# Ledger of designs, part 4: miniprotein binders against Hydroxyethylthiazole kinase (thiM)

Target 1, 273 residues: Hydroxyethylthiazole kinase (thiM), of Natranaerobius thermophilus (b2a1a8)
Amino acid sequence: MSTFNSNFKLGTYLTQVRQENPLVHAITNYVTMNDCANITLAAGASPAMCESRDEVSDFVPLAKALYINIGTINQEHKDSIYLAAEKASELEIPIVLDPVGAVAIKSRLDLVKDLLTNYNVSCIKGNNAEIKCLAGRKGHGKGMDSLDLGEDIQMVNSELSEKYNTMVLATGKTDLITKGNITVKVSNGTPLLGRITGSGCMLGILISAFIGASDNDWEAGIAATVSMGVVGEMAEESISSSTDLGSFRVKIFDHMAALTSKELQERGNVSEL
Key: E = the ipSAE of ESMFold2; O = the ipSAE of OpenDDE; V2 = 0.75 times the mean of E and O plus 0.25 times the DockQ between their complexes.

## First folded at step 2 (miniprotein)

Design a10b (from a10 with W9F F16W; at its last look DockQ between E and O 0.02; V2 from the best seeds 0.00; counts 0 for: pae O 15.7 > 1.5, off the site)
Fold by ESMFold2-Fast, scan of step 2:
Structure a10b (fold): chain B 273 residues (1-273), chain A 83 residues (1-83)
Amino acid sequence: as target 1 above (273 residues)
Amino acid sequence: SELERRLEFAELLIEWLELLLEEAKKGDPELELIEKLVELLEKRIERLEKELKGDNPELQKKLDELKQRIDELTKRLEEAKSE
């Protein structure tokens, strides 16, 4: 089971994605939309990029999970997000929320808090700065800047998880996933993921696919996070130079499509804190 | 462009539905899901056509190709559902 004594069978969650082929409804930004669709297909799930105000309410009931990324917001996009979240909550379809830009833009932070307060969000995925901002920890000067401090972010994750009854994934040098007072550290990944656009959004929709295929949101979310990290490592191993970012990106999709349950089990580097 | 990206996603969804339909068996519950998704695709294509307003010949040609594929998908779906 990875490198820790656990009942988690990471590989079974990848198998479930491929057996169930879950339809993932994604409301995301135009910059990362193509990568999100392709990583979803590579994993064995089915992406549907439906953001029209006139269509989202009809579309949500067909999906197994709803991915919301607030990276590019206009009024129609905002209306679609509220309509989709309302319908998903009504039908108990899991919602994965990516609070892109919430640190810098107050209207986005307000939207995220409104969504978390009014709807049943299964998972919040953000970087350390975004997660700390949601918890009110990054409100002051430069001395209060969000750093990748495992102990600090673990406490912040737990606070948010309990407040909103959601899983909290804080991405950084290592990823921390928290549900209540239980935190798991995922040590898979590569700095190269930070050198291409969209890796965070790809992780968000991948979490949505895994959760959509499983009755165990917690373990499925962990498995998705490990899968993205493992695939990043495999992609890095497949390129000749760290400057081959285009090849690295292509190899992410290739390795996600080729990833086996056995490889995910063996490469997974997960520990409970 | 934004419009080109939306057309690319419509194409990806059509490809996915074509693959699902190939694997579907007569009476499969997924046939109802495929049917509803085809209806939503038709609405999406109509909206894209209105936004395009005939000003881009390359995108119009791509739109026409996708419309043809949707028609073929609809015909195959009807065959899969027939008694």
Scores: ipSAE 0.005, ipTM 0.363, lowest interface PAE 10.5, mean pLDDT 82
Fold by OpenDDE base, look of step 3:
Structure a10b (fold): chain B 273 residues (1-273), chain A 83 residues (1-83)
Amino acid sequence: as target 1 above (273 residues)
Amino acid sequence: SELERRLEFAELLIEWLELLLEEAKKGDPELELIEKLVELLEKRIERLEKELKGDNPELQKKLDELKQRIDELTKRLEEAKSE
């Protein structure tokens, strides 16, 4: 049954990205940087990977959104993150934050909490463990597979969202996006997205592109999340074997570039909880 | 330095493997991937150790910390395979 996503104009937000061609400033890790750039271009946005401490403050004003991924731990990177976040907040440029490694490393957790406390973060995107950790829950490393996870993660998302006045995306088999007490479930995607490097980072920068092209962070963020899931599904449909992970990765870019607003709207599976 | 950069990269790889292991289940093909990547990482660490030996105490300390994390990762991987 095609869940009539009648309530979300998903396709409109993809059209807006392509029409606006927003410059997305990304401070991200070296592992995913190229794929983040490629997915941004494929979506119809413009990536910029300016991370220099000496240049970042001058570059931020040029962008429509700032994507921060804390995957690189050097002091220069931290300095650049703070400088960029400060300038973005001053100019009311939306910030999307990816708390990579915050579960494992206290210094990263502290950095993320500091960013969320002191700057205007429009969206935080992390896996269930990262989100739980940020909410002060002791992440038992085993993803609790239980059906009870959904209610628990929704509650955690709401707590975190309210605490930092931000949209929270908890990624998983299904993605939960929360603002305050409102949570939507995105049921697009494929397990194969977890088998390639940087799928989460690509999602983060896509959210940045969609938010940067729109005045509605909530719906734009949902549309971006759906887009990544839909192109993942399309890419999986395009490979001959579930082991063709290299081909799958390439097909993500192909399908993102070819994705129509109509396809996004029709294939999107979003429900309010 | 080049050595610092290589250590930082190794640290990032360990972090990624730790995250993968948290999501992996018994019988998941991801466990095999993690195992292969751990083996590759061990070889990288061995090369770094040969290059760092005796020259920089700070980098050696970092290397020792990474070795400890790899050992812990290996232990958790074995536990995940046995569960």
Scores: ipSAE 0.000, ipTM 0.180, lowest interface PAE 15.7, mean pLDDT 86
Fold by ESMFold2, look of step 3:
Structure a10b (fold): chain B 273 residues (1-273), chain A 83 residues (1-83)
Amino acid sequence: as target 1 above (273 residues)
Amino acid sequence: SELERRLEFAELLIEWLELLLEEAKKGDPELELIEKLVELLEKRIERLEKELKGDNPELQKKLDELKQRIDELTKRLEEAKSE
């Protein structure tokens, strides 16, 4: 099992991404596809948005990580996801999974569980509701959700992490990242990230890029999460008003490209729970 | 449209390869990766052209632009591989 090592240097992982220029193969939704490609380029990695059944088997062997986002699914995408996941597992290429819509759509939930069961998924990233749903908490209504505080999510994360041998990121006001029974809290970010489309998908592909460039998935995943949060904070600092959401979005890419390993280390706000 | 989306992602990959090739030197492992990706881009463009079949003049113009950029990438790649 993984353990948090407070001696690791977050900046090292950003340096590795820029040195390695890892190719990230992404099967993602059309709404955020350009944003995901551009944030990947800004970080110093390389995107390959290859969704076709005819192309996925050619691109996966070239990739250092596979990012799967199920936010826009048709049968061809499902076939491509299975072909890509099978090939990535065969070649020991890390898989990062984003279960968009799995709470509301049973077939998506089943797909996500199938992938987690049959393939080595390095990280699953979702909001609290998605993570709880994957853990079998199918309740609805305000009461149950209102009673589920931070420690409850920590325990749910640990349950999923142990069950599927995967790192679990639960996104929220703070992000909780769990491997086994060890959880770290990342407090970086800004509410403005929730005001634009694609910030969650950009986080997922950044995690993929960082994991793909590193031999330490756990620390790389934390560093990616911190990087997205820090860049969001820097973008917020660069605009005149919280209504400047177009400028905010553009500034995310600018700041990701300009982010230094020193800035990442200094601004990162990580604690063990 | 779906074809438009696929063209946009092909363009992004081309832009990345153009930047990467500007920094590449003979013997760099990046040259082999660039070569493989150019080959896959050529296959992608051929498939997109067959699917388009003149149905959208704006997309056809964009596809033709991408073909020219891929040809230029291939030329620059061959120059980078030779001394």
Scores: ipSAE 0.043, ipTM 0.501, lowest interface PAE 7.2, mean pLDDT 84
ESMFold2 (binder alone), look of step 3: mean pLDDT 78; pTM 0.736

Design a3 (from h3a with E6L F9L W16Y)
Fold by ESMFold2-Fast, scan of step 2:
Structure a3 (fold): chain B 273 residues (1-273), chain A 83 residues (1-83)
Amino acid sequence: as target 1 above (273 residues)
Amino acid sequence: SELEKLLKLAERLIKYLERALELAKKGDPELKEIEYSVELLEELIRELEKRLKGDNPELQKKLDELKQRIDELTKRLEEAKSE
């Protein structure tokens, strides 16, 4: 396949989000719901945190993307997730799935696998342990002690991508995004993102916004990932001390709102593996 | 017994989280998964404590050991976040 031209079109996807102002339907966790809404607004999209069992089926058709994060799941959330995913698949509205806690809780792993099997998921975003668990590595059905965290994540991403016909983003010290046999490494970011609650969830909904505004899921997903990393770097540069975590959080939203296509292109650090 | 199976599950989860935390670097997104999993594990321990209620001294001792490991795991997690 063609070599990905790192950074060439990334800024265009940010421009598309702002031009299209996509409505992103999110069923997400209570801990990070406010930050997810605010990062979506800062990027130029419109968030809707509709999770009521009675309303999700009527709401999904209005949205350009559906973000599912299973972080704080209860029975109503589970019902809403199934109803929303079914409607989104029926209407070909892209679904971004964040399998929070799938490694630790078997019922969550089962839910995620059920969603991937029955519905058309455009992107799975998880950390390395979550992605490995979904790919059926040691630990699935055997207990958490047997999870092999040393396995090559690029290979795992490719296997999972092919199995479910989806884009796979494995987050870590660097982020790996895979579609089929093509893997891209995103080296933007800062350790400070790991010191605040919700940066992973903000990335998930941001990917949803970018995908919802674009006809190219692959490049849009990469652009969203780079954007989160770049604004994290800019936020770190804007604070006086690494202990200013509250200011750091505020600066993420400020920089996301102010981020330009040119800045995204200049700061993006992306390579094809 | 069901209680013994749940205690073994809790111990396996604790071992996994201890290992995951040891391998995680500062800023690693995995730290948030570990934090969330610890919260779920604390719920499991509360349920086990309620069911055990002095019935079996050997299992109570094991439960107390697991509670101490969770406390230590939580402390180490906060230290990893502040590095």
Scores: ipSAE 0.000, ipTM 0.103, lowest interface PAE 21.8, mean pLDDT 79

Design a4 (from h3a with F9I L13F W16L)
Fold by ESMFold2-Fast, scan of step 2:
Structure a4 (fold): chain B 273 residues (1-273), chain A 83 residues (1-83)
Amino acid sequence: as target 1 above (273 residues)
Amino acid sequence: SELEKELKIAERFIKLLERALELAKKGDPELKEIEYSVELLEELIRELEKRLKGDNPELQKKLDELKQRIDELTKRLEEAKSE
């Protein structure tokens, strides 16, 4: 049994990625850069990891989407991010923003808020703590308090979506995607995704690829989120032991490349809240 | 209207599949994926037809146009699967 919304066909968005082969410009962290490039290729899109301050402005016009992940930031990356965001906004190229580390580091939170205020961001993708922090919800301390869901994340998503005129994806045990007052719950995935590095970053660039190939950002973003979750489930099914994390990682790429529109449609577990 | 928006989404998807089929080579494994995508499109069109209930002539005309394009796409797909 699947809980697909009959008003859209998720499989069609995967087909669009493969037929359009969108070029995704990514400014991302050095820990997960290679995995982000490979998941993009596996999905049927083309990654470009141009991050030089001298080159990004010339590169952005070639792309169908810009993915910004602030996970490993220095002054050159900050300069490149501003230059790329400026050019993408000028050309109406969709921006997907991943506010990595915004909870713990004030300068990162300030950068993210500045980007959201000055540029048209199509999607913010973060974990529950990052999303709550962007909405001004600080825990009583650091660590566990900032990771706990003491408030309704759906309401936090809606506040941010309205404030910045953007889609908000809060990742957690289940993923919540909000646009305005409409929230969709994605129940696909596996805890094993949390046991390898970069699954969240791979989701961010995957959302960028799907949005870059489609005229419907909302449904494309949902389809990308479901695709990552489904592929995670398929990868878990393909390993012999829960400790085969290396094989699990490899199977994510294999299953993303092999994923069919039919599998995505049938396995997707999506409900409107 | 919501129906009008969904019909435009269906039209975009049909255009994409028409382009994909034009670029596909005979016997390409991609043809099976295109075939499945056409089946999903047919389901979407049937759902939209039920919601329309025949009370909007302009949207009905658009729906009929999309049905004809799907029929043509299916015909071309069969030709691509043969010689």
Scores: ipSAE 0.000, ipTM 0.392, lowest interface PAE 11.7, mean pLDDT 83

Design a5 (from h3a with L13A E33L Y36E L40F L44A)
Fold by ESMFold2-Fast, scan of step 2:
Structure a5 (fold): chain B 273 residues (1-273), chain A 83 residues (1-83)
Amino acid sequence: as target 1 above (273 residues)
Amino acid sequence: SELEKELKFAERAIKWLERALELAKKGDPELKLIEESVEFLEEAIRELEKRLKGDNPELQKKLDELKQRIDELTKRLEEAKSE
């Protein structure tokens, strides 16, 4: 397997976020909103959490990236998403799309597919079930819907990436990020990230910040994914017990703010599949 | 300078919140999001003020302008929240 740590200067992308201080416009759910704002600030970017239908088109032009999380949806939220995505596409502002709940709710799946078809989405980030659902690969037999195997997930990522001309990040036991036929495995992280609310949403907005500060979406997206994983590892190292979840959460923000380009480069665990 | 970039960022964010508040109605859920964003900017402005320490009169003037705009935004926000 090739290693991207020798080829990718991961640390330079963190430096770019801090030098550029990109403004990230986020339309997200109320459960994770505070953590999304705080991780963005900790990384060195700036969040704007605005979803009003009457104002969203005026906010988008000021942003370097648009993060869309469909975890809270009503008619106004849906209208705001379409208006923001249209404006971002017109202005070539990168869009990061998080299809929360698309597997369970048909109207959310339809919204996500419509957004991917009609707008220029730079990255779609979801868990394995969400990504599989978007690819249409389900329901054929008992157990046939399982995407626990890395080979299946890699194939689904490639299909979606080619269909929608986007990067696809599938989060799971390991994170797989794909652009076309190239897939990278990010092995940084800790199971503790799954034991707090909103780590996936924090990753989504962090990807938006990194992409917003760079002209290389692919490497920036990888660097953001590695950064979240490395920070999770550092936070785990900083607590006395795996049951110290509150301290773990606090340490994620502390370590993201303190993370150096050198640490990111040295701790990054990235391989090509 | 780094401080100039951060001040320009704060100015853009304040303009966004001024527009958002202008469009929001009393009791609107967006008022809470605006409040949170204003609180973040207040903290950012405090940190910029500490780092500036009067080293540049033009940047100090800009900082003072942004502080006044945040104060006005906060007053208008409290009025909107009160019904």
Scores: ipSAE 0.000, ipTM 0.114, lowest interface PAE 19.1, mean pLDDT 79

Design a6 (from h3a with E6L R12L L13F W16H)
Fold by ESMFold2-Fast, scan of step 2:
Structure a6 (fold): chain B 273 residues (1-273), chain A 83 residues (1-83)
Amino acid sequence: as target 1 above (273 residues)
Amino acid sequence: SELEKLLKFAELFIKHLERALELAKKGDPELKEIEYSVELLEELIRELEKRLKGDNPELQKKLDELKQRIDELTKRLEEAKSE
């Protein structure tokens, strides 16, 4: 067990999700919508996949958390995101923001920055490239190359966390979660998660469910990240070959539904940096 | 490299759209979302093409492969809308 786990009980956050059954309002992309709904149900929460401009204002007040993934957007989707974020911010409903494509598409980066500036975002979850891009890293590299160091991403996380008063989760081989100047490393997971569609989106909505069931956003966010990593490990252990990606995907849902608080506590590999 | 990361993102995005299109039926609201996403993806590819300028043959080949997949995706999208 990691030393950080001595200060709080990861398993209690999973128990809270199942006892509270929080309603998570998700505005996400159409590709991963079904997987996001199913992982939320497997964890013990209730997904509300409401993206209609006409309906989001009515659904947000019923929710315990709002998950925003900008993977696919048009004008109606953009309008829905702004309406939902404004209402959630007004009602102090935690917002988890997933800046999919912010590195590649400037209009998405602008949308993410606008949301972070105007609304109360509880957590930003992105990969290292997305997180660095949000921090405005304008380094001069050799050609198009950029240096990808864990030390650099820790510093970037802290900068963004302080600037936007939010928790920052940078996903990679190990996940780094930062709040202010405190950074926690989650070493659970498997490279196989990178070989299926939607694992990042599933993590985002899981964080939303855990935060929605708890008054402690920081510890709940860590517990959700560990849970995704642990079930990934369990799913890998359950398949015969690393090429059994279909079985691997199915086993993620099975293991999330079966995961016990004791297993989460024992398998969690978390350290403070 | 940053350019390799953007190409990988484009590839993943194309794969996501291909899967979404396979699941969508005629009249589904998702078809409109896929259409908008394809437009954004085409803009990204144009930007990547400008940055590559032909100085890296391996990455240029990858970009050309992605452009072919987008063309096929666009054809399938039009068929899905009409079928």
Scores: ipSAE 0.000, ipTM 0.128, lowest interface PAE 16.9, mean pLDDT 79

Design a7 (from h3a, 19 letters changed)
Fold by ESMFold2-Fast, scan of step 2:
Structure a7 (fold): chain B 273 residues (1-273), chain A 83 residues (1-83)
Amino acid sequence: as target 1 above (273 residues)
Amino acid sequence: SELEKELEEAEYSIELLEELLKQAKKGDPELKFIERLVKWLERAIKLLEKRLKGDNPELQKKLDELKQRIDELTKRLEEAKSE
């Protein structure tokens, strides 16, 4: 079992989520909406899936965090995102942005860049390709090889973090979380998380819940990332075969609900780079 | 015009995926992300085809070209997985 550098106490942040029961306002896609709501409840927070253009501005002030997942966008949904982000930014309610599909779709990339430029986004969560795309790394180094010179994801994270004054989480075999020039590597997790739909979206809303319950966005975001990884490991340990994907998915919710602060602290595998 | 814009967005997406797959290797975590985007594009193109029907031959030609490129992306993705 491991502890974070400087005696960082991961378990404290899980305790804060459960004590504060933060309301997380989520604007997300219908494919993952149910899983996002349920992982939020399992962690000890309260989800609210309000996305109507006419209602989002009135709803945002009730929330402790705003989660934006751009997985499915139409004009009304886009309007709701802008209205919610503007209100959250005005009230200093943290925004967690999940730029799903920004690599592939120019209008989504433009939306993400607009949100990052015009609003105070606390955290961007994406995979390596999404993060590199946001940094403009399309001209050269299109490989997914992490050993590509000049394409080091740690440097890309730092560039984006400084440019947009935000925390950047690049998900992969290990997760890299950067704020400014400080990068933390999270080595918890299992490949099985990649074999079910919605695990990335569940991580995004979980980060929102942890950040919403804490005054320390940086450590709370790390704790949320570790929590998802630890829960994934526990779920894998609870199944008989790697082909038991349905049971694995169910066990994620069970273990998130049962996870103790002590277990999170002991199982966390985090290092500073 | 609305359909024209959506076809341009689809072409942009296809160009990015083609570039990403040129250097992708087996075991890369981004391969699952690329696979999801290819499937999303397949669905998006089917919806565009349904809306377009026989209305505009020039847009239909563009749509057919994009469908062919998506088929090629699927083949390249399978090759990257087997490297």
Scores: ipSAE 0.000, ipTM 0.350, lowest interface PAE 12.1, mean pLDDT 81

Design a8 (from h3a, 20 letters changed)
Fold by ESMFold2-Fast, scan of step 2:
Structure a8 (fold): chain B 273 residues (1-273), chain A 83 residues (1-83)
Amino acid sequence: as target 1 above (273 residues)
Amino acid sequence: SELEYSLELAEELIKQLEKELKEAKKGDPELEEIEKQVKFLERLIKWLERALKGDNPELQKKLDELKQRIDELTKRLEEAKSE
């Protein structure tokens, strides 16, 4: 029996974002930087895209959260990521890590593992393949057989959460968020989110904003995930055709800015597993 | 556009600090945190000045407006600390 939804007030976390206007320091990929900044502003938070090696250490102490997305990486970005992560851990500023490309590129997987081992990461967000790869499932131990295809992502999430002392969000048809042995399923969303670039990166920075505004990382992370899903549903409802992807993208920002705490609470579809 | 986001960030932080300083009194622990945030804004603005290099007149005008507001914040902060 789960009593999670009976006493968990999702709308409260959206109110906290808008009341606190948290500064989110983002070191992110250049393809989605615009959308990440705009979704942060739409939610009621303030984005800062400071990634200079000379500036990041001075910038981190002023942020309420640090978002790291390794989607576009070069040596300067890598240096800035390490400097920012070290400073954030020292000051207990929450870090949200998005391991983009870790499945395909071993050096990225190694970077992610290094960050998780050496720093206080509050949340790691990836798709099912990225999360399984991080847990050593893809091509290691079990091989590339049918067992890899049917593996329970809840079990993988729990393993990683316990190993790295972090929240793990695995995005897919439904999103699973795990902290230790507690897993929550978020069933909000629309397939249209998969048809535009950057929705995953927007979710990552949105989680950073919510966590940055709250003392309860777990519930704030869930509320952010639900918010993105609900906004996606509202954006789909606001377009005339599923081929109106440009309008759909615009409506994501409009609905995020207009989303009320009451709407978030009423539309949220969350269950504890 | 990344410069536009940084300018927007600076403006939002200035608004928040203006509100916080209005309620702050001498001896409040919040004044130390506000001072740190004002110092950050000064550094951010200097970085934006270097990045802009005068190539965008609209952004330069916005930057100059934010610089004046930061100067006012610094003055109000000194008044709150000194009274």
Scores: ipSAE 0.000, ipTM 0.171, lowest interface PAE 16.0, mean pLDDT 81

Design a9 (from h3a, 15 letters changed)
Fold by ESMFold2-Fast, scan of step 2:
Structure a9 (fold): chain B 273 residues (1-273), chain A 83 residues (1-83)
Amino acid sequence: as target 1 above (273 residues)
Amino acid sequence: SELEELLEFAEILIKWLERLLKRAKKGDPELKLIEDLVESLEEAIEYLEKELKGDNPELQKKLDELKQRIDELTKRLEEAKSE
C-alpha cells in the first residue's frame, strides 16, 4: 500500500524485541512509571525503573537502551539523568529522550539541549510544540500559537536531526519520524490515545525497547511507533463506546501483548515523504 | 582490574535487587525486572568463573560469596511470586 511498507518488514522488529527481551533502563516521571513498565513487559522487553543517583551508573551497563523522560523532575532525577546519559554514551547504549514540558519550562529546555549537545542521543520523541521549541522556534503567546505560522514540522525535524545527529519523532494526529533528510509519516493511531495519561511516555519507552533489540535504530524506531498506533486502533475496536476510557487503557496492554508480526505488517500505515 | 570492577559491579547490583525484593509482591511489574537481572547476573558470574579459574584466590572468594547471594535472590524471588 505504501512504497515504504513494500520494502520494509515491520513485523521483524517486533519479533526481535520478543527474541532478545532487551533490558530497558527508564528514568521517567512518577505519573507514568507504572504504564511505562507495563507496556514494556507487554511488548516482550524488561523495564528497569532505576532512578537513584548512587545506582544509575552501575545499572546502565546491563541495559540495552536508556529512556529519559523529564516530565516530573527533581534535583536527584536531574543528577541521575546526567550520570546515566554519560555512562550510556560511553558504552554506546542507545538513549531515547522525551523532552516533556520543555516548551513551558525554560530549565527543562536547557536540560534537553545540554543532553543533546553533550551525549549521543539515538532518538528525540516529542510533540510538535516541543520539537519546534527545541529547534529554536519561539513559543508565542496563546493567540500566536493558535495561528498557522507556516512552520513545516518536517523541515524542523530535519534541522534537529542534522544538528544533533539523531532521529527526531514529532507526534501529532500523524507522527513524523526523520533521520537526516529522510522523513516517514506514520498514520496509525486514534484520538483516544490523547484521552488517557501516559500514552506519549509509553511510546517513548517502547521505542527504547525496539531500538535496544536491533542494530537498525531507524527502522526499529519506526516499527515501535507503528506498533503503538496499531495497538491503539485495536484497543478502540475492542470497546463499545469512546467513553470507555478505562477499558481502552486496559486493552492497549492486552493488544500489545497479543500483537503478532503479521498483524503489525498488515495494519502498518507508513509512507515516506 | 576489569574482573575486579565486574565483581564490584555485580555486588552493587545484588544489593539493589535484595532491597527491591523486600518491597515486591505477587503481580508487581518489578518482579519481571528482578527475574531478568538475576538471569543477567547468572550469565556474568558464569563468565567470571571461566575467566578467574585458579588465577586469583581473593577474587574467587568474592565470586563464591556473590554466587551464594544470587541463589538466595532466586529463592526470595520465587517466594515473592507465590505470596
Scores: ipSAE 0.000, ipTM 0.175, lowest interface PAE 16.0, mean pLDDT 80

